# Designs tried in a protein design chat: VH-VL binders against DNA topoisomerase 1 (topA). Part 19

Target 1, 137 residues: DNA topoisomerase 1 (topA), of Thermoplasma acidophilum (q9hm08r4to140)
Amino acid sequence: FRIIIAEKADAGRRIAYFLSGGQVKSHRAKGTSYLEFEYNGSKTYLIPLSGHIVEADFESGYSDWNKIDLSDLIDARIVKNIKNKVAYQTLQAFRGKVEEIVIATDYDREGELIGVEALDIIKEGKEEIRRAKFSAL
Short names: E, the ipSAE of ESMFold2; O, the ipSAE of OpenDDE; V2, 0.75 times the mean of E and O plus 0.25 times the DockQ between their complexes.

## First folded at step 10 (VH-VL; framework fv_disitamab)

Design m1 (from k2 with heavy chain Y54W; at its last look DockQ between E and O 0.67; V2 from the best seeds 0.00; counts 0 for: pae E 4.4 > 2)
Fold by OpenDDE, look of step 10:
Structure m1 (fold): chain C 137 residues (1-137), chain A 119 residues (1-119), chain B 105 residues (1-105)
Amino acid sequence: as target 1 above (137 residues)
Amino acid sequence: EVQLVQSGAEVKKPGATVKISCKVSGYTFTDYYIHWVQQAPGKGLEWMGRVDPWDGETYYNQKFKDKATITADKSTDTAYMELSSLRSEDTAVYFCAREPWLRGYFDYWGQGTLVTVSS
Amino acid sequence: DIQMTQSPSSVSASVGDRVTITCKASQDIRSWVAWYQQKPGKAPKLLIYAASSLQSGVPSRFSGSGSGTDFTLTISSLQPEDFATYYCQQSDSYTFGGGTKVEIK
């Protein structure tokens, strides 16, 4: 099956409309949020995000900038914190099962970053990865 | 059975505030959006706004942005709409309605709440 | 905001008649359209969603079609219980049409 990653819920809805023609199922539950429909003869899941999935932070002990020399931050360990738990869990649920991943996030710096975050979570290395732009939406 | 049950009719003076409720049952409250729709006497339906009970996110019709405040209480499976600075023009039946997530339609409705504003 | 112009505002018809109601959007709809039936003193009832999908329990004499800016609700053979007011609604920003009252001729 195919997964399409959208940057926002409204974008997700529009993409689902455009591709499905109307036959769409909503899946929303704790830790799960996605749309399901058929596109191009294959089962497709659309996962709408709500911005960044993860955020970068410094490890414990480096969060108080008043107590730390800025030069020490250069060597500080950067940790990734989950910002969007539902999106993260949804992507995790599809990890290792998807055949094709379509990144349909916005064609800007933020969209690219969000797309990469999603890929980092879901990709196992065997999936076909596509970057798509839905300009008509 | 899915049900949306609204609070009873209200009679208010101009300038007053009213808060109506919409209690849901028969499904998981946080899995669906709750919307509010206004219908003035003898008039059509007008969308006011919605709340996502999941996180409390709201989305308003600009016309009602300063009139209505929509909230959701997950502990009681109840959505609320508060109308402030009531005027005679706010006299209407107000409906709550359920939207399947990201589907953009309303599959279940409350019975409506009449709000009458008069001097 | 997207405006939905619904026509006609009212129609007189007889049992067995074919009734067609149209909604025209002020711009291309980028999501779906739904149709509702409302009887006096009652809440609206969903008939059609996603432009053409019939809601469970709704008689097959109701059908929806359309895309872009033009959408249509059709009652193939009007029944006594179908006299009511009907509304279209677009799913991009939840705008309703002005309504169509189907009355007895």
Scores: ipSAE 0.656, ipTM 0.873, lowest interface PAE 0.7, mean pLDDT 92
Fold by ESMFold2, look of step 10:
Structure m1 (fold): chain C 137 residues (1-137), chain A 119 residues (1-119), chain B 105 residues (1-105)
Amino acid sequence: as target 1 above (137 residues)
Amino acid sequence: EVQLVQSGAEVKKPGATVKISCKVSGYTFTDYYIHWVQQAPGKGLEWMGRVDPWDGETYYNQKFKDKATITADKSTDTAYMELSSLRSEDTAVYFCAREPWLRGYFDYWGQGTLVTVSS
Amino acid sequence: DIQMTQSPSSVSASVGDRVTITCKASQDIRSWVAWYQQKPGKAPKLLIYAASSLQSGVPSRFSGSGSGTDFTLTISSLQPEDFATYYCQQSDSYTFGGGTKVEIK
């Protein structure tokens, strides 16, 4: 089955409606958030992202900007945190289960980075990966 | 069994604030956007904004961005809309309505709340 | 913003008549249209979504058609309970048309 990664919820809805003609199921439960429809005779799932899935952060005690000297910030340890837990869990639930992954994030630097983050979470190497642009949606 | 039950009619003076509630039942509150729609006397429907009860994220019609504040309380399955700095032209019936997440249409509506702004 | 122009603003009709209401979008919106019925003093009721899909419980005399920019709602045989105001809505930014009042002739 196919997965499409969209940059934002509204863009994801537009893509899903475009491809399906409006016959879309919405799935939202604890830990998952995606759209389901048929396209070209194949079950298709669209995962809308609302920005970065992970972020760089500092160990506990450095996140309060009112309490941190700039020099302390330079010395802080940097860790990777899951910023969007629903997106992360949704992508991880599909890991290893799909034939095709379509990256449909915006065609700019930020959209490419978001797409790479999603691929890193979902792919295992056997999937067919495509980059698509849905202009004027 | 799906119901959206709104708070009762309000009469306010210009400059006042009103907070309208929309209590839902018969479904999972966080699976649906809650929208607010204005209908001025003798006029059509005008979309005001929405809240995602899942995470509290809002999206407003620019016309109402500085007039309305929309919130959701997951603990009581209730959405709210607060209208500030009321003027006579804010006299209207206000509806809440639900949208299946990202489906783009409103399948159930509240009964409406009349807000009258007069001196 | 997408504008929705609805016509006519009113129509006078008799029971049994075929009534057609149109809605034109200012840009291509594919099939992203819903139609609502509103009776005086009541909340709107969803009739049609995705341009042509009937909502559960809506009588089959209601139908919707169109794609792109031009959409229609048709009532094939008007019934007494169908005298109401009808609104189209585009699904992307939730803009409503101006409404069409269906009145007793």
Scores: ipSAE 0.192, ipTM 0.722, lowest interface PAE 4.4, mean pLDDT 84
ESMFold2 (binder alone), look of step 10: mean pLDDT 93; pTM 0.951

Design m2 (from k2 with heavy chain E57Y; at its last look DockQ between E and O 0.10; V2 from the best seeds 0.00; counts 0 for: pae E 11.0 > 2, grease 19.4 > 18.9, placed apart)
Fold by ESMFold2, look of step 10:
Structure m2 (fold): chain C 137 residues (1-137), chain A 119 residues (1-119), chain B 105 residues (1-105)
Amino acid sequence: as target 1 above (137 residues)
Amino acid sequence: EVQLVQSGAEVKKPGATVKISCKVSGYTFTDYYIHWVQQAPGKGLEWMGRVDPYDGYTYYNQKFKDKATITADKSTDTAYMELSSLRSEDTAVYFCAREPWLRGYFDYWGQGTLVTVSS
Amino acid sequence: DIQMTQSPSSVSASVGDRVTITCKASQDIRSWVAWYQQKPGKAPKLLIYAASSLQSGVPSRFSGSGSGTDFTLTISSLQPEDFATYYCQQSDSYTFGGGTKVEIK
């Protein structure tokens, strides 16, 4: 089946409705969230993202800016965390189960980066990968 | 408590088949991938493949695609790995392990099953 | 497939030492690295996931760092129970590093 990655929930719902003609099933289980529908004879799933899936952060002791002296931030280590756990978990649940991945994030630098983040989580190497624009919807 | 309990050690002749079981308890079987990992004597860990017990979908390391068959039985909360056409190189400890759904790492492991292939 | 090159292959250390183990991926894997400890005759045990997140019940002397291609596991003050073999792993194809044996000097 096919996975469509949308950058925002509203855009994702519009894409799903447009492609399916209105028959869209919403799934929210096991810390995941996605839409299911049929398009051109293929079962299609759409994963709405809300910005970046991962982020850079300070060590856990430095994450509360109200409690940290500024001199301590100079020495803080930079770490990388899963920012959007639901999106991450949803993408990983589909890893190894897809034939085609469509990146439908916004056509700007932020959307390009978000699309790359999603691909890094979901692809295993044999999928057909497409970059598509649905913003006209 | 989460447990993965594997079947006991096996001694086999070259050319034989072995089927290793991995019975899980303490969690919902269909919510997690089950993986299999080989550790040859004195060597490191090598990932063999996985099954999604929810729908039976499998994905294999290409090296083991023709050697291993991984299955899951939802009625008994048990995953299996069958090794065919055994050779001396297949002598190893085989682990089952679970992946927390969507996370990409193995948080619980079975105790391991030693398979010895000798003439 | 993504190769994980782990170094050193072994290290001799004393209780109280700081031990550093590195893992290098053949391509950018962002933060998708886990670290495991394996004692002789036992199954591996998860220590670190997502490069730097400590698994529940793992002592705070263990830490992970890195992103992209270079990753590090650090034991800040080696304890007697830490003599074991350590493995890194990436989530794309679940490839393990070759392992690092930490043994008593």
Scores: ipSAE 0.008, ipTM 0.534, lowest interface PAE 11.0, mean pLDDT 81
Fold by OpenDDE, look of step 10:
Structure m2 (fold): chain C 137 residues (1-137), chain A 119 residues (1-119), chain B 105 residues (1-105)
Amino acid sequence: as target 1 above (137 residues)
Amino acid sequence: EVQLVQSGAEVKKPGATVKISCKVSGYTFTDYYIHWVQQAPGKGLEWMGRVDPYDGYTYYNQKFKDKATITADKSTDTAYMELSSLRSEDTAVYFCAREPWLRGYFDYWGQGTLVTVSS
Amino acid sequence: DIQMTQSPSSVSASVGDRVTITCKASQDIRSWVAWYQQKPGKAPKLLIYAASSLQSGVPSRFSGSGSGTDFTLTISSLQPEDFATYYCQQSDSYTFGGGTKVEIK
């Protein structure tokens, strides 16, 4: 099946209804909702996000910048903290089962970053990856 | 403790309808899919369909789409499967099973319900 | 629809033996595979999910591997309680394999 990642719920709904011709099922996923429909002969899930899913931070030993040498940060491990647990869990549930991932987040720096975050969570290496813009919706 | 408890064995005549239940406990009913699986005597497992207890949406194996109707009652934490137009070939043990959200596997199962169809 | 061909249908083995069961998908599956153990008169029990992840409480002698179309369940050293029927299942459309009965030699 196919997954489409949208940046916002409203945009996601518009995309789903447009692509499906109005035949859309709404589902709950760990406190968030996703849409299911058929597009181009394939089952498609549309997952709307609500901002960043993860944030970058340093490992615990480097959290206090006033007590460490800045030069040590070069060797410090960067960790990703989950900012949006619901979105993370929802996307994680689709891991390993997706044939095609369509990133339909906004075409700006923020959208690109959010798209990459989502992709990093879902991708297993087998999927076809597409970047799509739905500006006409 | 997570439990799925099914209704008792059924004996039906050909052409009849039967409805079996699967009552869950030990977790939030609406957070997991409930599936039904058929196992004919001495045979393997065959997936029949699922229900999302949250919204009632169902997904069926095409083989069973005209045979089985799966529902869920949130007020009683119970899933149901109705089998219509029963034939001898429908004689089997039927299992309900729980799927963690979109995981695609079944971590807890009911004890099974034997449905016997005979004239 | 995806078909899962499981082999062998049955295998006779002794305690301590290494047992290998294979499932072949009719097409390259994007989803994972789960493995179950079933004993007579009982419901199936989950052993492995996501092709290689061991379910909590399952002995480490059980392991799963595979990708694409070929998946394998391995019992490194068969124990008396392991004589049962085993099933694979793909996680996209929930198709089961035909089963493998592990019998005592």
Scores: ipSAE 0.022, ipTM 0.679, lowest interface PAE 5.2, mean pLDDT 89
ESMFold2 (binder alone), look of step 10: mean pLDDT 93; pTM 0.951

Design m3 (from k2 with light chain S91Y; at its last look DockQ between E and O 0.03; V2 from the best seeds 0.00; counts 0 for: pae O 5.6 > 2, placed apart)
Fold by ESMFold2, look of step 10:
Structure m3 (fold): chain C 137 residues (1-137), chain A 119 residues (1-119), chain B 105 residues (1-105)
Amino acid sequence: as target 1 above (137 residues)
Amino acid sequence: EVQLVQSGAEVKKPGATVKISCKVSGYTFTDYYIHWVQQAPGKGLEWMGRVDPYDGETYYNQKFKDKATITADKSTDTAYMELSSLRSEDTAVYFCAREPWLRGYFDYWGQGTLVTVSS
Amino acid sequence: DIQMTQSPSSVSASVGDRVTITCKASQDIRSWVAWYQQKPGKAPKLLIYAASSLQSGVPSRFSGSGSGTDFTLTISSLQPEDFATYYCQQYDSYTFGGGTKVEIK
């Protein structure tokens, strides 16, 4: 089946409704959120995002800036934290189960970065990956 | 048994502020958008805006952008709409309604709250 | 934004009559239309979504059709409980039509 990654909820809804002709199921439960519809004979799921899924952070013990020596910050290791838990969990639930991934985020630097974040979470390396712009949006 | 229960009728003077509540039950509050709709006396329905109770994100009809402030409190399963700088033209029944997330239509509505603005 | 022009503004009808209400969008909205029924002093009630899909619990005498810009709501055999005002709504940006009041003749 196909996954479409959209940058925001309203854009994702419009894509889903455009492709399906307006017959879309929505799913929001158990820490996941996505749309389901049929397009061109294939079951299609759309995962709308709202900005970045992960963020950089320091390891525990470096988050209280008032108590950290500057020398410690230089040596601190950087970890990635999940910023948008629902988006992350939704992408993880589809990992390894898709044939085609379509990145439909905005055609700008921020949209490309968000698309890469989503791919890093969902792909296992055998999926067909496409980049699309839906001009009706 | 889905229910959206709104606060009672209000009478206000021009320039005042009113805050209308919409308490939900019978479903998971954060799974649905909450919308607000105005109906002036003897008139039709006009959409005002919405909130996503999950993260507080809002989207407004431009006509009401500077009039209404929509919020949600997921600890009490209650949405609110505050109307500021009330004018006599704001006299209306105000409805809350829920949208199954991203499906666009409103499947359940509150009973409505009459706000009367008179000098 | 998208205007929804609803006609007629009122209909006088008898029990058993067929009633047709139209709604026209100012631009192509595919099937992104809902229809609501509102009785005096009450909140609206969803009848139809996606232009033609009947909401659960709504009698089959209600039907919707159309796509693009032209949409209709039909009541095949009017019942006493159907005297109300009906609204269409496009839900790309949530604009309502002006309403159609169905009254007893």
Scores: ipSAE 0.152, ipTM 0.726, lowest interface PAE 4.6, mean pLDDT 85
Fold by OpenDDE, look of step 10:
Structure m3 (fold): chain C 137 residues (1-137), chain A 119 residues (1-119), chain B 105 residues (1-105)
Amino acid sequence: as target 1 above (137 residues)
Amino acid sequence: EVQLVQSGAEVKKPGATVKISCKVSGYTFTDYYIHWVQQAPGKGLEWMGRVDPYDGETYYNQKFKDKATITADKSTDTAYMELSSLRSEDTAVYFCAREPWLRGYFDYWGQGTLVTVSS
Amino acid sequence: DIQMTQSPSSVSASVGDRVTITCKASQDIRSWVAWYQQKPGKAPKLLIYAASSLQSGVPSRFSGSGSGTDFTLTISSLQPEDFATYYCQQYDSYTFGGGTKVEIK
């Protein structure tokens, strides 16, 4: 199946209804909602996000910058912390059967980053990846 | 530890109905699909259907759509499969299995339940 | 429905042998294939998912390859505990292959 990642719920709904011609099924997953419809002969899931899913931080012991030497940060391990647990779990649930991932987040720096975060969570290395813009919606 | 524990062996007569259970533990019941797989004696594996414990949504192999009814009880973390109008060819070991949501494969299995249909 | 044709149905081998099992899908299913091992009287055990990803805890002598319609499970050096029946399975409609019994020569 296909996954479309949207940055906002309203934008996601508009995309789904546009692509499906109005035939959309709503689902609940891990506390968030996603949409199911058929597009171009393939089952498609649209997952709307709400901002960043993860944030970069330093491993434990390096979070207090007042207690450590800045030079020590060079050797510190960068850890990705989950900012939105619900979104993270939802995206993980869609791993495994995805044939195509469409990143439909906003075409700005923030949207690009959010898209990459989502991609990093879902991708297993064999999926087709597409970047889409839905400006006419 | 993830476990799927099935009910015991059943012996039934033709035309009867049997309901077997699959109780899960070690994880959140509603986060995974539960599937049922048939294995006739000395034969291969055949997928029968699945249930989403979250909302009870089911999906069946067309071959078993009139044979099997799959349900889930969230209050007891138990999935069920009812087999109706039993025939000799329904004699088999039936497995429940867990699928990570939308993953497409089965990472944990029950021990199997033998159902014997004989006159 | 997607068909999975598995071959051979059986193979006789010795400890240390390289064993290869194949599965052919009736249509392009990308890499969405899993492999299982089943021993007599036991439930199947997941070995490989996504055609080539090794399940946690599975020995490295097991490997999977393929994409599209042709898939392969390989045991690089057969061990005594590897004598069993193996099945492929596609994700879309959960169809299993017919199975391959690996027997001692």
Scores: ipSAE 0.044, ipTM 0.707, lowest interface PAE 5.6, mean pLDDT 89
ESMFold2 (binder alone), look of step 10: mean pLDDT 93; pTM 0.946

Design m4 (from k2 with light chain A50Y; at its last look DockQ between E and O 0.04; V2 from the best seeds 0.00; counts 0 for: pae O 5.0 > 2, placed apart)
Fold by OpenDDE, look of step 10:
Structure m4 (fold): chain C 137 residues (1-137), chain A 119 residues (1-119), chain B 105 residues (1-105)
Amino acid sequence: as target 1 above (137 residues)
Amino acid sequence: EVQLVQSGAEVKKPGATVKISCKVSGYTFTDYYIHWVQQAPGKGLEWMGRVDPYDGETYYNQKFKDKATITADKSTDTAYMELSSLRSEDTAVYFCAREPWLRGYFDYWGQGTLVTVSS
Amino acid sequence: DIQMTQSPSSVSASVGDRVTITCKASQDIRSWVAWYQQKPGKAPKLLIYYASSLQSGVPSRFSGSGSGTDFTLTISSLQPEDFATYYCQQSDSYTFGGGTKVEIK
């Protein structure tokens, strides 16, 4: 099946209804709503996000900048912390069965970053990746 | 440790109804699907249906849509399957199994419940 | 509905043998195929998921491959504990193959 990642709920709904011609099934997935519909002969899931899913941080012991030398941060490992657990879990649940991933986040720096975050969570290495803009919606 | 523990063996007469349970532990009940699989004596595995414990959504094999009713109780971390209008051909071992949400495979299984239908 | 044709239905083999089991889908699988091992009186055990991913704790002598309609499970060197029945399963609608019983020659 296909996954479409939207940055905002309203935009996601508009995309889903536009592509489906109005035939959309709503789901609730562990606290997050997502939409299901058929597009271009394939089952499609639209997952709306609400901002960043993960944030960069330093490994344990390097989080208190008042207690460490800034030079030590250069050698510290950067880790990704989950900021939005619900979104993370929802996206992760779709892993393994996806044939196509469509990133439909906003065409700005923040949208690009959010899109990459989502992609890193879902991608298994076999999926077709597409970047889409739905400006007419 | 993840465990799926099913109720004990059942002996029923034709036309009767039976309800078997699958109690889970070692993980969050609502994070995974629970499936039911039939295995007739000496035969293979046949998928029957599943429930999403989070919202109670069900999905059935068409073959079993009029035979099986699958439910989940979040308060007790238990999934159920009710089999109605029992016939001799319903004699089988029934397994519950866990699926990571939308993963499409079953990583943990119950021990199975034998249902025997005889006059 | 998607049908899974598994072959052979049974195979006699010796310890150390290479065993290959095939599963053919009636149409292209959109998602994945999983493989299970079942011993008498026991529940099935997951071996392979996503066609080729080895489940944690499963010996490396087990491997899976395939795409589209043709999928295979391979045991590179059969061990005494590997005599059992094996099943494939497609992830689109959860259909199982008919099973393959691996017996001692």
Scores: ipSAE 0.019, ipTM 0.667, lowest interface PAE 5.0, mean pLDDT 89
Fold by ESMFold2, look of step 10:
Structure m4 (fold): chain C 137 residues (1-137), chain A 119 residues (1-119), chain B 105 residues (1-105)
Amino acid sequence: as target 1 above (137 residues)
Amino acid sequence: EVQLVQSGAEVKKPGATVKISCKVSGYTFTDYYIHWVQQAPGKGLEWMGRVDPYDGETYYNQKFKDKATITADKSTDTAYMELSSLRSEDTAVYFCAREPWLRGYFDYWGQGTLVTVSS
Amino acid sequence: DIQMTQSPSSVSASVGDRVTITCKASQDIRSWVAWYQQKPGKAPKLLIYYASSLQSGVPSRFSGSGSGTDFTLTISSLQPEDFATYYCQQSDSYTFGGGTKVEIK
C-alpha cells in the first residue's frame, strides 16, 4: 500500500479528497491519526504532520546550559527526542508495511526537513520514495 | 448509542454571558470534533466554530470569533460554548454536532439549546 | 468565503411526488458537500455526505448527485415524514445553504 506524508491536517484532508474516488475514512485512536482511501487501485494512507516530529538534543546530563563546561559539550552525544508523539507513533505503526512513500510536505526548507524526519522513522529501505507537490491546495 | 445531550434553555439579559454544555456518550470523545451551529428564529443554520477535544484546538467562523468561546473537558466528556456580551440578536437555538475527524460532515447532533436575550 | 445558494426556498408537494432540491457553490468544491433534513423543533439529521453517499439508516428514496459547483438532493417518492426543511453544507468551510422547505400541497 501507499503512504502520503502531508504537512498539517487541513492540507492532508484536501490532498486525500483530491485523490480519492469518493470516500475518505479517518482514523484517530490510541495515539495515532491518519486518513485512508483508494487511489490508482492501491490502498492509500495519509499521515498529516503538524510541525516537526523530532528535535535534536543532548543526552540528559548535558541539557542544562547554565551548568555545562564547553569542553563537555564537545563530547556530548547528540540524540533525537520525540516532539510530536502522535505523528511518531503513527509513522512507527506503518514502518515496514509500505511499498511507496510520498512526501507531500510544503516545498520549502522546513517542509523538506519534516519529510526527511518522517522518512527516517517509517522507511526500512525497500520502499519506493517520491516527492509530490499539490500546489492547488 | 451515540448521544449528544445539551443543557437546558436559558433566558438572559443584554450584556450577560451564557455557557451551554454538550455532554457526549456512546463513543470516544477525543476521536471527533465538536461543532456549534446557530439557528436564529425563522432562519437557517449557521456554523460558528469547532473544538478538537483531543488537544483543545479551536477554529472559528470569523463572524463569531469575538462572540463565542468553545472548549472541551476530557474528564467529563463535555464540550462547552460560552457566548459573551449577549444582544437580542443572539436569541437563537444553538446546536452542538460531531464531525468524524476531518471528514467534513456532522453525523450526530445535540437536541439544541434555546437562548433568549430580553430585558 | 464560499457561499452555498439553495433553490428553491420552498416546495409545495404531495405524497408520492418526486422532489428535487439544488445547491450551487460560489466556487469549485468537488464533492465536498453534505445534506441535512430538519423537522420543526428538532435537530438536523445527516442524509448524504460527499455529495452522493447515503448515511446509514437513511431511506433509499433519498439520493444526492453533482460535483464541482452544482449539487442536487432528490426524494424519489415523497412520504409524509419527509415534509421538512433541507440544508446543504460545504464540508471545507462548513457553510450552510439557506434551506429549502418542503411543504404539504
Scores: ipSAE 0.170, ipTM 0.724, lowest interface PAE 4.6, mean pLDDT 85
ESMFold2 (binder alone), look of step 10: mean pLDDT 93; pTM 0.953

